# VHH binders against DNA primase DnaG (dnaG), part 38

Target 1, 371 residues: DNA primase DnaG (dnaG), of Nanoarchaeum equitans (q74mb1)
Amino acid sequence: MAKFAPVQYKYIIKAEFEIDGIVDREDIIGAIFGQTEGLLGMELDLRELQKQGKLGRIEVEYKRVGNKTIGTITIPTSLKAVETSLIAAAIETVDRVGPAKARFRVKEIVDVRSSKREYIRNRAKELFVQLLSKTAPDIEELRRELEEAYYSKQLIEYGEEKLPAGPLVEKSDEIILVEGRADVVNLVKHGILNVLGMNGINIPKSVVELSKRKKVTLFIDGDRGGELVLRNLLAAGADIDYVAVAPPGREVEELTNKEILKALKSKIPLEQYIKNLRISINNDENKEKYKELLSKVFDTKKAIVFDEQFNIIDEKPLEEIDKLPSAYGIAIDKILDNETYAKIKGKYQLILALDSNVNAQERVITLKDIQ
Short names: E, the ipSAE of ESMFold2; O, the ipSAE of ESMFold2 at other seeds; V2, 0.75 times the mean of E and O plus 0.25 times the DockQ between their complexes.

## First folded at step 19 (VHH; framework vhh_lunsekimig_d3)

Design V2 (from Q1 with S31D G55D; at its last look DockQ between E and O 0.40; V2 from the best seeds 0.51)
Fold by ESMFold2 at other seeds, look of step 19:
Structure V2 (fold): chain B 371 residues (1-371), chain A 122 residues (1-122)
Amino acid sequence: as target 1 above (371 residues)
Amino acid sequence: EVQLVESGGGVVQPGGSLRLSCAASGFTFSDYYMYWYRQAAGIERELIASITRSDQTYYVDSVKGRFTISRDNSENTMYLQMNSLRAEDTGLYYCAAKSYRYGKNPQEYDYWGQGTLVTVSS
C-alpha cells in the first residue's frame, strides 16, 4: 500500500496480556490480527481498518517473568465509541500468541478528545461472547444494543416523570416528540438534541404542558401504532403542530440519519395528517368487501378488476392478467410475486392477493390481513 | 514427513560437557519455536530451555548459566550446549517444535523427537 495521510484518532484501546511462554513481539501483533480475522465482518476487520488509516500502529510493551511474557498493547482508533468497544471485546478473545496460551484484558478505552470516559465495555464483552456461541452471530444487533446503552447515558431527565430527553429540549423553541426512550436515543445518536420521549402510550403531564408553550412535531412510527399515540395525545389535550411519519413499516427507533432528516423535512400540519387518516380509515371499513372479492377469485386461477364501489368490471385467467384494464383495484388467485407485480404495476390503487412476496408501491391486502 | 532427531547424548563425569543437536526436516524450521525438555526416571517431562523464531531464549533456573540453547535456520538445527553437568541433569532429552496457525481452521502444531540419553555418573 501507498503512504496514507495521518488520521485524527478519537480513542485509544489499552489492553493487558499474560502469555504462558517467551514469545516474539511480532507474534503478539500477529495474534491480534490473526485471531480477530472474520469475527467482526469486513467493515470492522482490523487489517482493513489499518489499511484505511482508522486504526493506528499497535504499540506493544512487555517484560519477561520466568517462562511468561506480560505486558500491554495500545491501539489508537478513529472509529466511534461503539465500534471501538466491539474491537476491544474482540481483542479479549485472543487466547494464543504463537504456540503459547494467552489472556488479553482491556484495561481502558481513553477518549482522546474528551475528559469523559464512560464506556460500556463489560456489556460489549458479555454480548459478544454470547453471540459467538450461536450459529450465526449478528453484528448489527450487537451494534444496536451497544449504541442504545451508550447514547442512553447522554440523555437528560425532563419533568416530574423524569422523561427521556435530549439536552436541548428546554432551550429550543421547537421540540420533536417521540413515543419512548429508544426513539430518543436514536435521534440523539443522529444529532437531534431537541427531542422528548414519553412513557409509551401513557401521556405525561409534562408533555401536555410543554406542548402548549413550544412548537411540537410528533414523530411517529410508520404503522397503526403511531395513530394510537396521536389519538391519546389529543385526548389528553396536547397541542401538536406537525406530524412526521417514519417510512411504512419502519419504527423511529431504527431509522438511519437520512431517513430521520427526510421524515422531519417532510412533516405536515396536524390537520392535514388527520384528513389523510380519515381517507385511510374509510378504506379499512371495506374489510367484508375484500373478503367477498377474494372469495370469488379463490381457487379459480383468475384475476378480477373492480371499481371504487367494488363492482366487478372484468375478469380473466391469471395467464392474461396483463390484458385486464386499469381500475381501482384487482384481486388475484395467487401469491403476488415480482413477475405478476411487473405486469400490473401502476394500473391499480388496491391489490388483493392470497399472500405477497413484494413490497408494492400500491396498497396490498392479503388473506392474513382479513383473517 | 516431519522428523526431529536428537543426537549428542552420552555418559559424562560430573563437571563435564555435552552438546546436543536436534536436526529437523519436513517443515519450515524458521517458523517454529524450539524447545528442549528433560525427563528423569519416573518424572514428567519438564521444559528446560526454549528459543523463539528471533533467538529470544528462556532457561529454567536449574540450568541457567550452565546451558546455552541456540538455533541455525540455515541448517534446520537446534543445539543445547551443556556445561558443568551434575548428577541431577541425568535424563532423556527431547527436542520439540511448536507453531500455531490462526484463521478459519486454526491448528496447533506440536512435534517431538524420540530423545537422546544423557547420563552424568561416577
Scores: ipSAE 0.714, ipTM 0.921, lowest interface PAE 1.2, mean pLDDT 83
Fold by ESMFold2, look of step 19:
Structure V2 (fold): chain B 371 residues (1-371), chain A 122 residues (1-122)
Amino acid sequence: as target 1 above (371 residues)
Amino acid sequence: EVQLVESGGGVVQPGGSLRLSCAASGFTFSDYYMYWYRQAAGIERELIASITRSDQTYYVDSVKGRFTISRDNSENTMYLQMNSLRAEDTGLYYCAAKSYRYGKNPQEYDYWGQGTLVTVSS
């Protein structure tokens, strides 16, 4: 990197304090660092944030009134609103400056880059109430809960079922249809405002009706669960135009901004998505051999290994699956889970199972895939 | 062991002066805020002056302009220069040293001397 860019602060935390005694300025600053250390984890540790340039100099202005020190602190930060609010809440836990008792109260968080100061101030006050009522030991869980609460307030309710939706779902000619509330929150968090959620597999009538009026892109998780949702939508009469799929092994609710945009850009027409599903299974010339092997192992509590000609090489009870030799493929009489996959990973090119709960690196074919 | 020893008290006429000393040992003196309290008969002990680690001072209104608190970190000693003494200044004068430790085991440190008697009488 050829040039250092100036640090641009996004927010300024302003807090008031009252201290029951005369204290040194340096001890006010030291108390803030000393009483917040370890409270928010390493990612939001104030000393570390200052070293990274993400937290500016703490400025202190005060006056002495009798045996009290009363004043304000200001802390510039380049962090996002949620992280800034967490730091602001942590500052309110400071109750000592040196030997004196103290009270800190965040007055406001100022947005230095935006004319949205009033919005942020109102939201920061509300978030303080939520933070003070949470006592979770996992700071990442607290951050997630805070984000969910914040972005949930950006949602509207749609239809008689009061479905979670982004604010532009009525005005937009196109909508993004997702499975649940967490997906809606994540898309709104990343600026996708024409999004509508459902309650899992149950298909709301309001969704079916809306799909007849608007262009719909169904945005599904990167695994098999999304296929069931699509089938239920079609059976209910919904008019789905496109399908977008999260990256393999990823859920829509956990995607980053780049992943969301990439998946939406790579959406395909519904008919092509269905053709791709059928072509993948129907074009396998060995489909009947997979069915035969799965049928042979079904309800036996055994695993069978086979060669490239689909001849059985060995078989053992499921409890001894790790004792089977490496081969072209294995068929098992169970759902492929993490424990079983750990025992067979890398030994086979093809895994035939009753169902799968894992993202295997090998090709996995299940009963549902061939029935 | 922690020890605070006051000295310099005595009997003085109104308008006179006394200099109190508080010699400290058993702790890192420069890490502590230092305080003078006084207790008159029938009255609870009251703070009259304090001095921070960086020599910032506080005085209660009744002694401001007449008393001067100071500290000498190289001698581990705090002083109180009392001028223009009045009958109402009569009492036991205590020094105190206070500090606080943050962290997983927060701890308040609050040490006191035994007091030195100041009597202002005609």
Scores: ipSAE 0.708, ipTM 0.916, lowest interface PAE 1.2, mean pLDDT 84
ESMFold2 (binder alone), look of step 19: mean pLDDT 82; pTM 0.820
ESMFold2, look of step 20: ipSAE 0.668; ipTM 0.907
ESMFold2 (binder alone), look of step 20: mean pLDDT 82; pTM 0.813
ESMFold2 at other seeds, look of step 20: ipSAE 0.698; ipTM 0.916
ESMFold2, look of step 21: ipSAE 0.555; ipTM 0.858
ESMFold2 (binder alone), look of step 21: mean pLDDT 82; pTM 0.819
ESMFold2 at other seeds, look of step 21: ipSAE 0.546; ipTM 0.862

Design V3 (from Q1 with K104R; at its last look DockQ between E and O 0.71; V2 from the best seeds 0.69)
Fold by ESMFold2 at other seeds, look of step 19:
Structure V3 (fold): chain B 371 residues (1-371), chain A 122 residues (1-122)
Amino acid sequence: as target 1 above (371 residues)
Amino acid sequence: EVQLVESGGGVVQPGGSLRLSCAASGFTFSSYYMYWYRQAAGIERELIASITRSGQTYYVDSVKGRFTISRDNSENTMYLQMNSLRAEDTGLYYCAAKSYRYGRNPQEYDYWGQGTLVTVSS
């Protein structure tokens, strides 16, 4: 069966079913495809539509009551209202699931865009009144708050960390992984339902475990912050298949529908993205300064801190590293380990070390990276 | 060509156990839902247990907790482990295999065995 793809969905078909027997979930889905095959022609063939991404992954929920299976299906579509209605009607013709008699009834067809617009209209009215009684906030921030309030109700929680996720994250074979909640909300707003958010740069255990059993596309901001997220994911052992990057200077949470789709269509394999990063590091205008600073500390048993112009601010023996002031960066004459990192965490933006055994939140450049 | 052959029936005392087998041939076993039916004297044949293609099971209340249905797709065989047998379990036990093909010429496939007799008496 076809997988969910990054497609803007317009409608959601919700149907109920009653099946006169105990059946497998895959046979419920198979019956829908099998009994509608050829019914609406090739243009509206459900299997083909799902392959093209115009029909989302069918979600099935059911319970068993005696020798009956009773439940619901949910089918997102990006088709127009007429085509969606034809598909819904075709689903009502399904009268068998495996050897069992079945009855399907469409309960509703939900207009995703109308529901969004209606909520925004009502909530914007309330917030506008509130705004007039207080100092005027930034319009961009207010727009984000309205959208967060609306689309937060469409999210589910994933894993023990209760990560923000789109409603189809568990059912999809492919996951779009984003940095935070605001990114998840924006993607769901634009009809991408197989999305999972993280807790910033603190990589959740559930994300690492999920990455080993699903195909993962990491969708990152178009700046250096996105590279740090990838670095931390890889250090944690996550299995990332593709990387999609927001346009330069843009954040995933602020992208338009067109920008989201373009970025996702332009995703590249992880291996190629890493290769591109290493080419970029080799062209870094400050590469020689990193080499100079590492050379100065090499075999001295010292650490030095430096400013954004790479001027040395202070210098102390490694045993006194916790006494160095905060600065732009620090260079150390050792392998960065957990004990040392605990003493310097959060004090610097850049760490230069001989090597690293630590999954640091700051950028770490080692001798291997410079080579 | 298609055959379902039940075995393992016999005479057993109340509280005893029997294991029925249904050996299948002539069709793709893993594509079929499998069923055990029971027919007692003077009563219509009733479904007592079923197992889906993936191994999901159903039991009628009268046998739930006492009977266990299972299938081994590599051996093309379905089983019924019957424990804590009662006099009312006496009857002819039938194996059935069912499937349905969709499309322009829909077809119901419904195969039955000959039955194996189970008698629970002292």
Scores: ipSAE 0.689, ipTM 0.913, lowest interface PAE 1.3, mean pLDDT 84
Fold by ESMFold2, look of step 19:
Structure V3 (fold): chain B 371 residues (1-371), chain A 122 residues (1-122)
Amino acid sequence: as target 1 above (371 residues)
Amino acid sequence: EVQLVESGGGVVQPGGSLRLSCAASGFTFSSYYMYWYRQAAGIERELIASITRSGQTYYVDSVKGRFTISRDNSENTMYLQMNSLRAEDTGLYYCAAKSYRYGRNPQEYDYWGQGTLVTVSS
């Protein structure tokens, strides 16, 4: 016996077929899996989706007319509209069932939850078919293009700064605050509609004002760049209630649904997050070494390169920072900006600076972190 | 080396019966759809019966009710029981085996025997 599907389905794909021969029912189903295998990538592989309960049992109804088999298939799915449309299009590529030639055409995609959403379902199907008829990009590129086009239209502009936002940012008592537009798009894609994006390091006034009226969760990348964003928000007077952090090495804009939900469920109060940051710095046995190196470079207009023992290897004026050798770390007498970072990126594991306005890949420790 | 060898043909009177056999070798018999074709003098080879991997059968109207196709996967053999034979059934009877491999390098498999002669004559 097969396991009953564990999740409520959102869409039903209905397709018609005509097969030039008498075939076994199991071969109709086998042809669908066999001819779509690898076509949509691993994430949308039909066998895998069925194992995960996201694709229901494929039902086949047919009749035989002479030496032909004619019928329909029904495929329930709990996937979103974009993925459902891609699967439906892939089914139309099936042209064999066993030794017999076959033709499949998608008849409709039915929205299980609402008849009032029937218009969107039918229009999305039409647009997907039209798009697939125009060019031959790879499947992953096409998927990204469709998702971007669809979810970008769901965004609104918030405040005088015209910030990217999900459609429920005003109506919700709580908001999710993220760094930029790409993060907003990804969260909206996964059903998080009370999200607001910012414009880099310059904290928008609209964000500060909104934070005083609503509960705010700051959702930051799993690296150290998020610390700078938080410090700038606090300095601007924003009222941040919680912090959620993406998994290590992951950016919010690239997270899966599971990762987003886990990170948001694991959010911690701001005060606890700040305490954890201070404990991390205070427990670093090299804290005094960082302080000494920053003090040594302070107000000198120089950069100092050092080894794992914190011995100075080389020292040059900031104008010649690109001429310094690669090493364990570098200390600079300036705010780490994009121009300076471009000259030192990838050369060091540790960067000591007066402050930072970039999200560096390397560990960055500033004067505020040491005090 | 794929082989399909038909046997059981011969001369019979109208109303008589014959049983044809098609012995297969060199491929996995149970994975193939099996077919009987007939070629009468001056006419194109025509499909008269087929049987799927699971035993589902098809017959052309001219033989339906008189012919029975069957297969024995343990003996790698397909049969055609022909009853109530008519003069119009005279011809060369061919066995065919067909399959298809999906995937990146799709492949049709379409194997044929050399045929066995059936003559229905007074």
Scores: ipSAE 0.702, ipTM 0.916, lowest interface PAE 1.2, mean pLDDT 84
ESMFold2 (binder alone), look of step 19: mean pLDDT 83; pTM 0.831
ESMFold2, look of step 21: ipSAE 0.690; ipTM 0.913
ESMFold2 (binder alone), look of step 21: mean pLDDT 84; pTM 0.831
ESMFold2 at other seeds, look of step 21: ipSAE 0.673; ipTM 0.908

Design V4 (from Q1 with T57E; at its last fold request DockQ between E and O 0.41; V2 from the best seeds 0.63)
Fold by ESMFold2, look of step 19:
Structure V4 (fold): chain B 371 residues (1-371), chain A 122 residues (1-122)
Amino acid sequence: as target 1 above (371 residues)
Amino acid sequence: EVQLVESGGGVVQPGGSLRLSCAASGFTFSSYYMYWYRQAAGIERELIASITRSGQEYYVDSVKGRFTISRDNSENTMYLQMNSLRAEDTGLYYCAAKSYRYGKNPQEYDYWGQGTLVTVSS
């Protein structure tokens, strides 16, 4: 039969102390409550947490060595790992017991159910020092950094590129594809385990291969960077089925559980997203023509050459880009990189691309430039 | 207005006894840890005994077994019974009271008496 840890306690904080004097036991406990008061805000106040039953009784064991009191404390908690680590960091700030100077150091944080030690104790201590020194904005930012560290350990590596991924990416019929590691961490934190990350605008071969075998939803940030990621994926030959978009101005890595679920449920077919994107393209003197040409290559894996009147002269797959004739300009459905630029250098006056990693001698106009 | 007043010092033969008193006023005596310090000529003041709020006693090795610290919270007075006195016990004996306030406005309280002279000679 299955063993169940008591539901009320998940972790035990064990700390050592050295006190420069002989003190009463009650004053050791009193110092812990008194010196952490107000440090973690009202929701994580130790006295309030104990009243709510979220902290157990503080157990103290000590011995006297000369004019010193040396010992340990044990604090059971039903809080999660991050909150427990914050409590532990606050305890390390205790420097007085009664009138005596004291030093507290957290020895370990033990998971009651598995006897594992929590690894983020040292990171919580580092961040708490920053908060006390007024170099960090607030306790909520500190909490978020600790969550990122904690959930990063749950990720696996996928493919030869060692891409960040949730543990279910290989087993699932559907994949949520996100730009980077921070996005993967946030989705895993919120229970989305069939997620795979990339190196932003660099399109891994493993992603392209996987996209041809599984249903892929691309989950992009609500800014222009997300559009570029999609275009690069399409140029590389990836088979994207749906697009989900974070709220305007928001990044996937910062979304709440509700925002993630809403965006994923509101995903739209790739073809519809492309249509919506084209409708939103702005106009300027020649900007309309640039938009028309880029739209024609979008999602096609092709390049189109055009004359000075923006009439299409020829088009070919990106793999045959070197076979296109010289002309006034070329529009390509990918990021202009060194490999591609080497094939077209000197053949055109104008290059329209999704973005550019190259300082080309010709004029390069990207999606950002024609907004 | 805080006062700590030591009394009971004097001249005594080796092997003799003295009882020192420290009368306190101007603060909540039962909330403070109490201490006896000793200063011999030309050296720094040293702690020799202490007693916590609840009565837990500490003695340095050189006086352990010979000196007894006590406190009477109803009389706001601490005592030091000194037996089997030695020449090395000669010095000025100070009473101290210490406390610490936690919280938003932390503060250390550290009060001292003027001292009472103990001379162990001949």
Scores: ipSAE 0.699, ipTM 0.914, lowest interface PAE 1.1, mean pLDDT 84
Fold by ESMFold2 at other seeds, fold request of step 22:
Structure V4 (fold): chain B 371 residues (1-371), chain A 122 residues (1-122)
Amino acid sequence: as target 1 above (371 residues)
Amino acid sequence: EVQLVESGGGVVQPGGSLRLSCAASGFTFSSYYMYWYRQAAGIERELIASITRSGQEYYVDSVKGRFTISRDNSENTMYLQMNSLRAEDTGLYYCAAKSYRYGKNPQEYDYWGQGTLVTVSS
């Protein structure tokens, strides 16, 4: 039960950016380091400062609007005001992210000690104005707004990846694993403090390691995206004990208190969840057609394409898989890997393979699925 | 020597499909953002799809839902699967690879193929 002493950050640099293109998140971070290198000397080199713990995790939030990436970055520092201001100025010199032109502008440098007090002060002023201008008939709404502000600030960072987490993740012998930050905030707001988030399908090593020493309940969305998260976790070697599922079509981040508690109460062991998925496939009216097509291609080193009536349209050796026409589906005598998937992506609605090592956007049915 | 070679173009009826390939050599393919551009007769080249180093995809509205871009870093090849083709899709399709070097001597790297012709006609 040893707790790390909190790093005491003094300032938070907040900057906004506009990028003329679609770029990878990691390239946004890389551009900041790459274009500030050498500007401020070795004492203020951002990579060195991060190694020393004087520069915190750079958080990036963005949206894609057409062929543009627009967003904000947040950089906590334990440096003094002058050094922080120099770093902020250096960030404004960033004009490229990957091959795309970019513009960065520092919006503010926030004094951390005053940040919480100013939030409360500003929010209280807004609520007070609302009360003076109109009767506030819903006292529960006011309480909810104040509680959301409070619980959103109670998140901690977990692991080297600085994952969003509730404050009881380390202390609890059981954790609730969710996809992202919004899910963590919603669960913490509703009193679930042993929650850990991850960056979507990017399965952090810290999550895998934690899963080997604590009981893990994976709480997933009620759609196809939730099952993709589970598949990625299992492929990464995570030790998941239970699965809880949001109501059909609902996301964990949007659930009410009642819905969250009901879903968690109804969690089931991983083994049973997987069995239920296999039973659903066995009830598919086309299951025997899937078996027939996979059997026909098995051990032939070929791929076959078929129409919606499961009639074979074309057949080629696996080496010529890229020469097959688009169709309703394809069956291949191979484990579906990234190389093979790149050659067939977007050509078919259904992929039948011996096994799969990829997160395909199309429906994939394997030998294991039809046992 | 850097080379980008497009292939897979041809003549197809409306509603048909084609698959374009862009074979790359002479540079570290996985370090580049990859792009498909289209040039119709009398019009400037227009970006229609792009894919980042990690596989993040972009499509212009006119092809979204019909075209799929992908890349295979092991084969140094990018693809464009074009479904539900329309007459407006007719044009010369170019592959491009772009990167940028930061630091002391910043440099843009822009490489282009020669194009492959796609004709959609009844």
Scores: ipSAE 0.711, ipTM 0.920, lowest interface PAE 1.2, mean pLDDT 83
ESMFold2 (binder alone), look of step 19: mean pLDDT 83; pTM 0.830
ESMFold2 at other seeds, look of step 19: ipSAE 0.703; ipTM 0.918
ESMFold2, look of step 20: ipSAE 0.690; ipTM 0.914
ESMFold2 (binder alone), look of step 20: mean pLDDT 83; pTM 0.829
ESMFold2 at other seeds, look of step 20: ipSAE 0.681; ipTM 0.912
ESMFold2, fold request of step 22: ipSAE 0.683, 0.679, 0.693; ipTM 0.910, 0.914, 0.917
ESMFold2 (binder alone), fold request of step 22: mean pLDDT 83, 84, 83; pTM 0.828, 0.835, 0.829
ESMFold2 at other seeds, fold request of step 22: ipSAE 0.656, 0.672; ipTM 0.907, 0.909

